# VH-VL binders against Ubiquitin carboxyl-terminal hydrolase 19 (USP19), part 31

Target 1, 103 residues: Ubiquitin carboxyl-terminal hydrolase 19 (USP19), of Homo sapiens (Human) (o94966r282to384)
Amino acid sequence: LAFVKNDSYEKGPDSVVVHVYVKEICRDTSRVLFREQDFTLIFQTRDGNFLRLHPGCGPHTTFRWQVKLRNLIEPEQCTFCFTASRIDICLRKRQSQRWGGLE
Below, E stands for the ipSAE of ESMFold2; O stands for the ipSAE of OpenDDE; V2 stands for 0.75 times the mean of E and O plus 0.25 times the DockQ between their complexes.

## First folded at step 18 (VH-VL)

Design f1 (from v1 with heavy chain A33D; framework fv_reozalimab_arm2; at its last look DockQ between E and O 0.82; V2 from the best seeds 0.00; counts 0 for: pae E 2.5 > 2)
Fold by ESMFold2, look of step 18:
Structure f1 (fold): chain C 103 residues (1-103), chain A 122 residues (1-122), chain B 110 residues (1-110)
Amino acid sequence: as target 1 above (103 residues)
Amino acid sequence: QVQLVQSGAEVKKPGSSVKVSCKASGYTFESYDISWVRQAPGQGLEWMGGIIPIFGTANYAQKFQGRVTITADKSTSTAYMELSSLRSEDTAVYYCARTYEFGDSEYYFDYWGQGTTVTVSS
Amino acid sequence: QSVLTQPPSASGTPGQRVTISCSGSSSNIGSNYVNWYQQLPGTAPKLLIYSNNQRPSGVPDRFSGSKSGTSASLAISGLQSEDEADYYCAAWDDSLSGYVFGGGIKLTVL
């Protein structure tokens, strides 16, 4: 399991935004998979600082970060995108309610 | 709705091979593993192996290592199990099952195919 | 033999509470979640209990699971005739690097 710096916030009653701070992510080999109450970030990175924190790993290592969510989401309405320095994940809540936390 | 639909029954001779298909629908195919489980007549359930479609990697029960090949085709959302060098004791119902995996300790089959009967007769 | 041990059969009468046992080891039940599958005659198995004690949607609350040490139990309260089926415990086994089932237990309702 990868150690990733992250934060999250609720964006209105219907969504949660998650920021995952990983630089130099390999867009062609990295994905976010959504299920009804979790998501999995699968990624590769060339960021030397990140790789130094994971001995025995290199730029072809596939890392996995899984999060069990506090409440249900709609997997097909969730999105993600890669920016220069992070991954933005938008979770679409199944129930319009305040979660009070991600997990 | 999640569905797993398997190919039809097969009658095979000893020494031949069989390839069973499992077409998944109603969910994102790459988000879950697919496992194969068999059941000989009057017997219990036996896990044969599984595949992680996003990585294309398969894991096999030691008993079947070297005789079974499990693959997935992401473009058709279909998993396959091929069993070679068939023997009469391979006569069984073969099931595919959607596998939920989370962390190091959660692993279970939440949806099952209808089963494919394979009969090996000499 | 099955890595997980279950008695071959059990019985009860309608309305009774029945407990079905499953015995394993530190490499399976001791380290990993236990799941239960119900198989009605002539049908594919169905997930009944996952992660020791969780019920999927559509499974009545009269089915309950528990785990202690290297053993697990499935309890069925208010037994009904439609509960007559085979029941399998299962878990991942770390030492075998594979999924293991119990031998199955045939529950008869009389």
Scores: ipSAE 0.478, ipTM 0.869, lowest interface PAE 2.5, mean pLDDT 91
Fold by OpenDDE, look of step 18:
Structure f1 (fold): chain C 103 residues (1-103), chain A 122 residues (1-122), chain B 110 residues (1-110)
Amino acid sequence: as target 1 above (103 residues)
Amino acid sequence: QVQLVQSGAEVKKPGSSVKVSCKASGYTFESYDISWVRQAPGQGLEWMGGIIPIFGTANYAQKFQGRVTITADKSTSTAYMELSSLRSEDTAVYYCARTYEFGDSEYYFDYWGQGTTVTVSS
Amino acid sequence: QSVLTQPPSASGTPGQRVTISCSGSSSNIGSNYVNWYQQLPGTAPKLLIYSNNQRPSGVPDRFSGSKSGTSASLAISGLQSEDEADYYCAAWDDSLSGYVFGGGIKLTVL
C-alpha cells in the first residue's frame, strides 16, 4: 500500500499522534506493529470509498502500510486504537525532540 | 534481549527431509520477518528464503524453490525450515535470522540463531 | 561464484586502517542497501553494518560502511586482534528476487 490518508501532530515533547483515515476498520483482524524506526499498519476495511481505490480488493483483503520514521520510537510504549472513522496511533519518542514530521 | 534459539543437530540420509525450528523471544514475533541462511563447511553464506510471520507468506531463493518450506507459528513464536530430498551438498550449518524488511531495498538480518548443523550422509 | 564479489583475504596490523571491498551490479548494490556481517570463527554471523553505513548498537564507530555505484566498502580503523574474522557483504537482488551475499573475506590481524 503506497498511501493512505493520514495526518500527524506532536503531542507534547514525547509523543507523536498519527491519524489514519479509513472507516469501518475490522478491529479483530487489524493491528499496528511497532519497531524502532518504523511502524506497520495492517488492516481490513469495509470502507467502500477506500476499496474503490483498490480494484480487486474487498472487505477481506489485508492491507499493509509501512511508515519509515525520521526518528526512533519505543515500540513497547506505542499504542493504537480504532474509531469508526480512523485509526489513532500514538508513537512514543525514544528521545524528546522535535520531529517536524513523520518521515 | 532478542534471542533466536534453534533446534539441535540433525543427521539425515540422502532423500530424506529435515525440519529445523527457530524459537524467537525478546521482541514481538509478528513485527519482523524470519529468514534462513545456510553455510556449508568452509563456504560462504547462502540465503534460502524468508517468511512474514503475521501473514504466513514465504519467499524462497530460486535454488531451493520446491524443495524448501518455511513456516511460522505465531502462537509459539517459532519459525520452521523444512528441506526435502536431501543431498550430501545440503550438509551445512543452517541459521535462522530476524529479518528487518522495508521494501526490498532495505533487507537485513540483525539477530541470528546459534545455527543448526545438518549432516547428510549415506 | 557469488553474486557479490569480495577479495578472498585481507590483512593488517593492529592500529591500522583496513578496507574491504564488495563489487556488485545494478540489480543489487546499485539499487538496494548494502549490509555487512562479521563472522568470528565458530560463531554465527553478526550484523556489522546495515543500510550502507548504519551501525547497530554495540558496534564500535571504528567500523564504517560506504557505497558508491555498484560497489561497497567496509572500513575498519584502529584494527584490533578481535577483528580477525570473516566479513560478508550482502544486499537484495532485484533480478533474482532474493538476498545475496559476497563470497566473504578472511581478515587476518598480524
Scores: ipSAE 0.865, ipTM 0.951, lowest interface PAE 0.5, mean pLDDT 96
ESMFold2 (binder alone), look of step 18: mean pLDDT 93; pTM 0.955

Design f2 (from v1 with heavy chain S31D; framework fv_reozalimab_arm2; at its last look DockQ between E and O 0.43; V2 from the best seeds 0.00; counts 0 for: pae E 2.7 > 2)
Fold by OpenDDE, look of step 18:
Structure f2 (fold): chain C 103 residues (1-103), chain A 122 residues (1-122), chain B 110 residues (1-110)
Amino acid sequence: as target 1 above (103 residues)
Amino acid sequence: QVQLVQSGAEVKKPGSSVKVSCKASGYTFEDYAISWVRQAPGQGLEWMGGIIPIFGTANYAQKFQGRVTITADKSTSTAYMELSSLRSEDTAVYYCARTYEFGDSEYYFDYWGQGTTVTVSS
Amino acid sequence: QSVLTQPPSASGTPGQRVTISCSGSSSNIGSNYVNWYQQLPGTAPKLLIYSNNQRPSGVPDRFSGSKSGTSASLAISGLQSEDEADYYCAAWDDSLSGYVFGGGIKLTVL
């Protein structure tokens, strides 16, 4: 997966929130993997706009988006949740420091 | 805890095929690639190929292209490596390994199976 | 004849610092991360160092990795008898479109 529309912001001194803008995500088959210095979003979506940008793919196609982080996170304290229009990923910083961005 | 448990030893004749299994546990199987690495007696490690279960896409070392088939069964969390047209030179211990991949620049095996001895002899 | 070149053997005494070298090319070590694996006699390999210098959980800080140009190095400080094993460097090779290993080095603790 070349690109997924996203943004991020630092929430307090110890967290970074990532918004991934994909609609109609299948909650049962989608998840986020957290490691010390990266996370991986694995998802399926029925978002026609998204799927149109990926010829040959459909609602049952599994997509993967890997992000290398510039700073370390605490994998066990990271969370994610689904909304109707996006995935919200909350990264817990290992150290309370300003990141200035995800990557 | 992550574990990879491989099938038992095999004794095969030249020209035959062998299929080794690797059952994964302790993590979400489909989220991580599985690679196969072999080691001939007294020799070094040799990468054969790998598969990403969520996509079912496998890549192979050029040396084994056309002779090896790597598959994954998500329902049983099991990866397979089938090697055909066996030769005596294929006698080796075959390992499966959980593989981290970030593009091609980062590629490594963080957990290994116990190995499967395959002996090819007339 | 391995794509990555390692000396066949090395030795050290307990407490000593030993360094294991790994020589490659621009298509592997020069462009991709280097990993190191330890293989104790009669056992499966285990990941020792990944991404040039990162240690997996459970690997003592006595082990350290470094990379420069087309070469990599594994350093073992405070050598212990349990460190006697084979050590392999490895990296992805862009020209081969595949993962490659060094020939492996047998480390003996005297």
Scores: ipSAE 0.647, ipTM 0.917, lowest interface PAE 1.0, mean pLDDT 95
Fold by ESMFold2, look of step 18:
Structure f2 (fold): chain C 103 residues (1-103), chain A 122 residues (1-122), chain B 110 residues (1-110)
Amino acid sequence: as target 1 above (103 residues)
Amino acid sequence: QVQLVQSGAEVKKPGSSVKVSCKASGYTFEDYAISWVRQAPGQGLEWMGGIIPIFGTANYAQKFQGRVTITADKSTSTAYMELSSLRSEDTAVYYCARTYEFGDSEYYFDYWGQGTTVTVSS
Amino acid sequence: QSVLTQPPSASGTPGQRVTISCSGSSSNIGSNYVNWYQQLPGTAPKLLIYSNNQRPSGVPDRFSGSKSGTSASLAISGLQSEDEADYYCAAWDDSLSGYVFGGGIKLTVL
């Protein structure tokens, strides 16, 4: 999937925080799936600007954004939440170490 | 730990249908796809199709299109495969397998059920 | 006829190295990752190698995989009697829109 604005930073030796900037997310149908070395954001959005970048898509389209991670995480300890116009994803590192990058 | 537990053996007549269940445990069911693979006696492995739970849609090998239906029930963490219009060559062991899928190019089966023997005879 | 071609059998002696091959096409091995499955007699298959050359946890490092062009190889060093099994290569095939297996190769440890 193209056109997903995002950034990330390491929060100490144990966590990585990822920000995904998608407006008007349908919270009831949107989730983050965590596996040992990747995550998948599944979402629907009503943001007209985002939808115009994806011809043939609308508010009921389910989008998938996957990221393969540089190191292992603990899926059961990872979380996500929605804020005003973004998704905050907190990845719990399996081993305390600096990653030096998300992917 | 990850387990896939399948329903018991079936003996069926030609022309009938069979439905095999696959109960998953030890992981978050929606995080992975479930595929069905069969093996006729003395033969190799044959992929039948799979389901991607978050999208709710199944895909099928061309050979089985129109005869196989694959479904999933998140509330029970159970996948199902139904094969209709059975014939003697459908006698096989049917496996479910947890499918790791990433992007367009990674697709593999990291955990397998114990298998379900289906015998089609008259 | 299997989309992926494997020889029907191979053999080796304990402690030696054996390699087994798998041939495909640009629509499968040439474009997609190769995986290997081991099936011991009377049991379900088990993932042995994924994504060309990666080992799942619990698979000994004497198993290794590689891929070149439209062909793939599985190497087993330090061969043990417990390695006697059927081995399948597999990959996604873009033209068939489906997952394909080789015909399987029976490895005998003499």
Scores: ipSAE 0.428, ipTM 0.857, lowest interface PAE 2.7, mean pLDDT 92
ESMFold2 (binder alone), look of step 18: mean pLDDT 93; pTM 0.954

Design f3 (from w2 with heavy chain S31D; framework fv_reozalimab_arm2; at its last look DockQ between E and O 0.41; V2 from the best seeds 0.00; counts 0 for: pae E 4.3 > 2)
Fold by OpenDDE, look of step 18:
Structure f3 (fold): chain C 103 residues (1-103), chain A 122 residues (1-122), chain B 110 residues (1-110)
Amino acid sequence: as target 1 above (103 residues)
Amino acid sequence: QVQLVQSGAEVKKPGSSVKVSCKASGYTFEDYAISWVRQAPGQGLEWMGGIDPIFGTANYAQKFQGRVTITADKSTSTAYMELSSLRSEDTAVYYCARTYEFGDSEYYFDYWGQGTTVTVSS
Amino acid sequence: QSVLTQPPSASGTPGQRVTISCSGSSSNIGSNYVNWYQQLPGTAPKLLIYSNNQRPSGVPDRFSGSKSGTSASLAISGLQSEDEADYYCAAWDDSLSGYVFGGGIKLTVL
C-alpha cells in the first residue's frame, strides 16, 4: 500500500500523533506494529470509498501500510486506537526533539 | 520472546525432495516475512528466498528458482521450505529467519531458527 | 566467490579495536543498507548490526557499523574473548534481486 490518507502533529515534546483516515476498520484483524524506526499499519476495512480505490480487494483483504520514521521511537510506549472514522496512532519519541514530519 | 523452531535433521538421497518447517512464536506471525538461508559445511551463508505470510508471496534467489518452494501456514504460524532434485551440494544447515523488510533497501534477519541439517548422500 | 568481499581472517588481543571490512558494488552496498551477522562456533547466526549502523537490543555498543560508497566496516572496540566468531556482512542486491552475503571473516582473539 503506497498511500493512506493521513495527517500528523507533534503532541508535546515527546509524542507524535498520526491520524489514518480509513472508516469501518475491523478491530479484530487490524493492528499497528511498532519498531524503532517505523510503524506498520495492518488492517481490514469495509470502507467502500477506500475499497473502491483498490480494485479486486474486499472487506477481508488485508492491507499493509509501512511508514519509515525520520527519528526513533520507543515501540513499547507507542499506542493506537480505532475510531469509527480513523485510526489514531501515538508515537513515543525516543528523544524529545522536533521532528517536522513523519518521514 | 521471539522464537523460531525448525524441524529435525534430514538424510536424503540424490533426486529426492526435502521439506523443512519453521514454527514461529513470540510475535504475530503475519507481521514479518520469513527467509531461508543455508550454510554448507565450512562455507558461508547463502540466501535462498523469503515469503510474506500476509500475502503469501515468495521470492527466491535465482540459483534456486524452480527448485525451491517456500510456503507459510498462518493457522499454525509455520513456514516451510521445500527443496527438490536434491544434490550432494545441497548438504547444508538450513536456517529460517524472521525478516525485516522495507522495500528492498532494508532487508535483514533479526531472529534465526536453530538450523536444520540436511544431508544428501547416495 | 561471494558477491560481497571480506578478508578471510582477522585477529586481535583483548581490549584491542579491530575493524572488519566489506567490499561490494553499486548494486548492493552502494544502494542498499548493510547488515552484519555474528556466528559463534556451532551456532546460528545472530544479527549484530542492521541498517548500516544500528544495533539490535542486547548488542553491546562496542560493536559499530559504518558505510561509505560501496564499502562497509564493522568495528569492535574493547575486544573480548567471547567475540571470537565468524562475521558476515550482507545487503540486498538490486541486480540479482536477492539478498547477498560476504564470504565471512573468522575473527580470532589471541
Scores: ipSAE 0.675, ipTM 0.924, lowest interface PAE 0.9, mean pLDDT 95
Fold by ESMFold2, look of step 18:
Structure f3 (fold): chain C 103 residues (1-103), chain A 122 residues (1-122), chain B 110 residues (1-110)
Amino acid sequence: as target 1 above (103 residues)
Amino acid sequence: QVQLVQSGAEVKKPGSSVKVSCKASGYTFEDYAISWVRQAPGQGLEWMGGIDPIFGTANYAQKFQGRVTITADKSTSTAYMELSSLRSEDTAVYYCARTYEFGDSEYYFDYWGQGTTVTVSS
Amino acid sequence: QSVLTQPPSASGTPGQRVTISCSGSSSNIGSNYVNWYQQLPGTAPKLLIYSNNQRPSGVPDRFSGSKSGTSASLAISGLQSEDEADYYCAAWDDSLSGYVFGGGIKLTVL
């Protein structure tokens, strides 16, 4: 079970953007899996501050963070990108509508 | 259009082993686990274990720990279940099933293979 | 014997509402979601209800599930002859670290 700081916002009627604030992500071992109404972030990090919050874990530990979504998405149109300080996830809504929240 | 296609029926002797394959199609194989469930003649369903294809980690029902090995090959979208030290009580239909897993409390089988009959006869 | 308890059989007539019960414990139904599977004669099981009360696409709304405490129920309204099947409740069990099924209940439509 991972502790991850995050926020999200709706980008028009068709998308939701999720920011996950984890530094020093190991890009070669980290990814996001998308399903019809959820996503799973799988990651490793070398960030000492993050690892201190998870006793017994280290840079080789694989963390999993899952989010059940308020509405359906199109998994093959969803994307993610790693930056220096966070992970940006873009969810493509199946129906153009306002969600009013991520979950 | 999700489909799980299993290998054919097998007849085995006591003490031998059996390996059943489960070919998945119609979805991204790595997005879901695969579980194995068996059903002896005239009996109910019994979960044997499952595997997460991304991490290659398997979990097993305590009853089968040490006798069952569940593996997955991502390149062929195929899961395998091998049961060793077969006994007559292992005569059953063996099903693979796509497993939806979310958090610590959601775990269910939304698509099932056609079943593989394994007969253990002395 | 099964970790989850179901009566071995039930019956009803077309159009009737029938309720199928499932009894468990705090380590399974009390802590985890309940799922239901339908198995028609000679076929593989099919997911009927997931996460206590959710219907997969293609399952008619005359099938409904509920959970209270350590017990769960499947209700079938407007009973039809094709509903004659075995019905299994199931849940993850924390103490066994495994998935458990009820013994199954054979529903006969008279």
Scores: ipSAE 0.294, ipTM 0.823, lowest interface PAE 4.3, mean pLDDT 91
ESMFold2 (binder alone), look of step 18: mean pLDDT 93; pTM 0.953

Design f4 (from w2 with heavy chain Y100W; framework fv_reozalimab_arm2; at its last look DockQ between E and O 0.70; V2 from the best seeds 0.00; counts 0 for: pae E 4.7 > 2)
Fold by ESMFold2, look of step 18:
Structure f4 (fold): chain C 103 residues (1-103), chain A 122 residues (1-122), chain B 110 residues (1-110)
Amino acid sequence: as target 1 above (103 residues)
Amino acid sequence: QVQLVQSGAEVKKPGSSVKVSCKASGYTFESYAISWVRQAPGQGLEWMGGIDPIFGTANYAQKFQGRVTITADKSTSTAYMELSSLRSEDTAVYYCARTWEFGDSEYYFDYWGQGTTVTVSS
Amino acid sequence: QSVLTQPPSASGTPGQRVTISCSGSSSNIGSNYVNWYQQLPGTAPKLLIYSNNQRPSGVPDRFSGSKSGTSASLAISGLQSEDEADYYCAAWDDSLSGYVFGGGIKLTVL
């Protein structure tokens, strides 16, 4: 998504944390799917500001944001959490090494 | 370890229907699409269609539109392909395959089921 | 009547290099990645090359792929008797909104 505000940082040698700034996430229908070198955020939102950026979309539209990662992760050890204003994604690196960037 | 295990061989009469199952294991079922590909005896591979378990949307090759139904059950990690109004030309081995898709640009089948032989005769 | 055209057969001598061709159009190979599948006799197909030239884990580096315009090639160097199989090129076709395979090429090692 061109309009999805995000940032990331490395949390030591073992993890990368990604913040995705989307408000009013529908927790029941939103999730993150992890694969060995990518993740996919699947979400619905009621945030009017976000929806105005996507003509023809509404609160029941399913959005997908996919990210190809710089290095391998352990999908089973990755987690995510929804907060009031964002989505926090924690990626567990397969190798304890500095990535120098998310993608 | 990724595995796709298909249901057993079928012998069917012309005009009937067949439903083949494909049980996935060793990965998160929802993370990948499942496609169906058939191969008549001595012939090449033919894509029939596929399904994305997230959206529940199936797509079909035009040749099969109206005769094939592809579904998925997330709770059992199983995809199904049903082909109706069978003809002798439908005699083939039917494969399911896990579909790698990233965005709109990458599409290929990285793991395949063992195949299910469907014979239409009698 | 395959959308992608492959010669029906090819042959080579053990230890040598063989190149297998695949011809398509702007709606498939010209716009989308080419993938290759190997089918050994009596078995399911296996992904051999993806995204034009990438090898999955377990595929030896003597297999390589390339693409130019609307055509693609699979090269097999150091040919071995176990490479005797059918080889299919494949790609998504934008006009058909579907995945298309070549007709397959039987590679004989002799």
Scores: ipSAE 0.227, ipTM 0.803, lowest interface PAE 4.7, mean pLDDT 90
Fold by OpenDDE, look of step 18:
Structure f4 (fold): chain C 103 residues (1-103), chain A 122 residues (1-122), chain B 110 residues (1-110)
Amino acid sequence: as target 1 above (103 residues)
Amino acid sequence: QVQLVQSGAEVKKPGSSVKVSCKASGYTFESYAISWVRQAPGQGLEWMGGIDPIFGTANYAQKFQGRVTITADKSTSTAYMELSSLRSEDTAVYYCARTWEFGDSEYYFDYWGQGTTVTVSS
Amino acid sequence: QSVLTQPPSASGTPGQRVTISCSGSSSNIGSNYVNWYQQLPGTAPKLLIYSNNQRPSGVPDRFSGSKSGTSASLAISGLQSEDEADYYCAAWDDSLSGYVFGGGIKLTVL
């Protein structure tokens, strides 16, 4: 997956929050994997707008979005949650420093 | 602590197949690919292929295409490498390795199994 | 006959600085990150340097990597007896669509 609509902001000195805008995500089959220098979003969605951009894919297609981060995170302290319209990913910085962006 | 524990030594006849296992622990199994690298006696390292545990997709070195099968079982955090039509030249130590992958440009092995000796002889 | 070319052997005395070279092409070192592995006698390889010049945790700063063009180099400062090992450079090769290693170099500490 080359691109998925997203934005991010720094929440205090220790965290970065990433919003991934995909609707109707299947919570049972979707997840975010965290490593020291990246995270990977694995998801299925019924979002028609999203699926139309990916011909040949359907609601049971598993998508992967990998983001290599410019700074290190603490994988065990990172979290994610699903909403009706997006995935919220909270990255815990290994060091309290300004990032200026995800990548 | 990250660990990759491989199955024991194998002695095989030419033409037969061998299946080596690699059990991973100490990390989230599906977060990393697993690669297989072999080393013939007194020789260098040779990459055979790798697998993405998330999708179960494997890629292979051209040399082994059609003769090697790499699989992964997420439920047991175990990767497998099966090599068929064994030849004497396949005698080697076979290693599994945890693979960091970001595209193709960044690809490396940060943890290795202890190795499995496979001997092919008549 | 390895895709990446390394001298077969090198040597140094304790405390010395030694440099190990690795020569490739535009399809591997020229376009992708170079990694280095250390293999002590009778053991599995271990990652020594990744992404050209990054050291994994536990690797002393005596080890450093560099890359320029289609060549890479591993430098070992303050050579120690425990550094006696085989060293392999490696990189992804776009033309082969596969990971390739150098032939390996045997480093002897005199």
Scores: ipSAE 0.850, ipTM 0.948, lowest interface PAE 0.6, mean pLDDT 96
ESMFold2 (binder alone), look of step 18: mean pLDDT 93; pTM 0.951

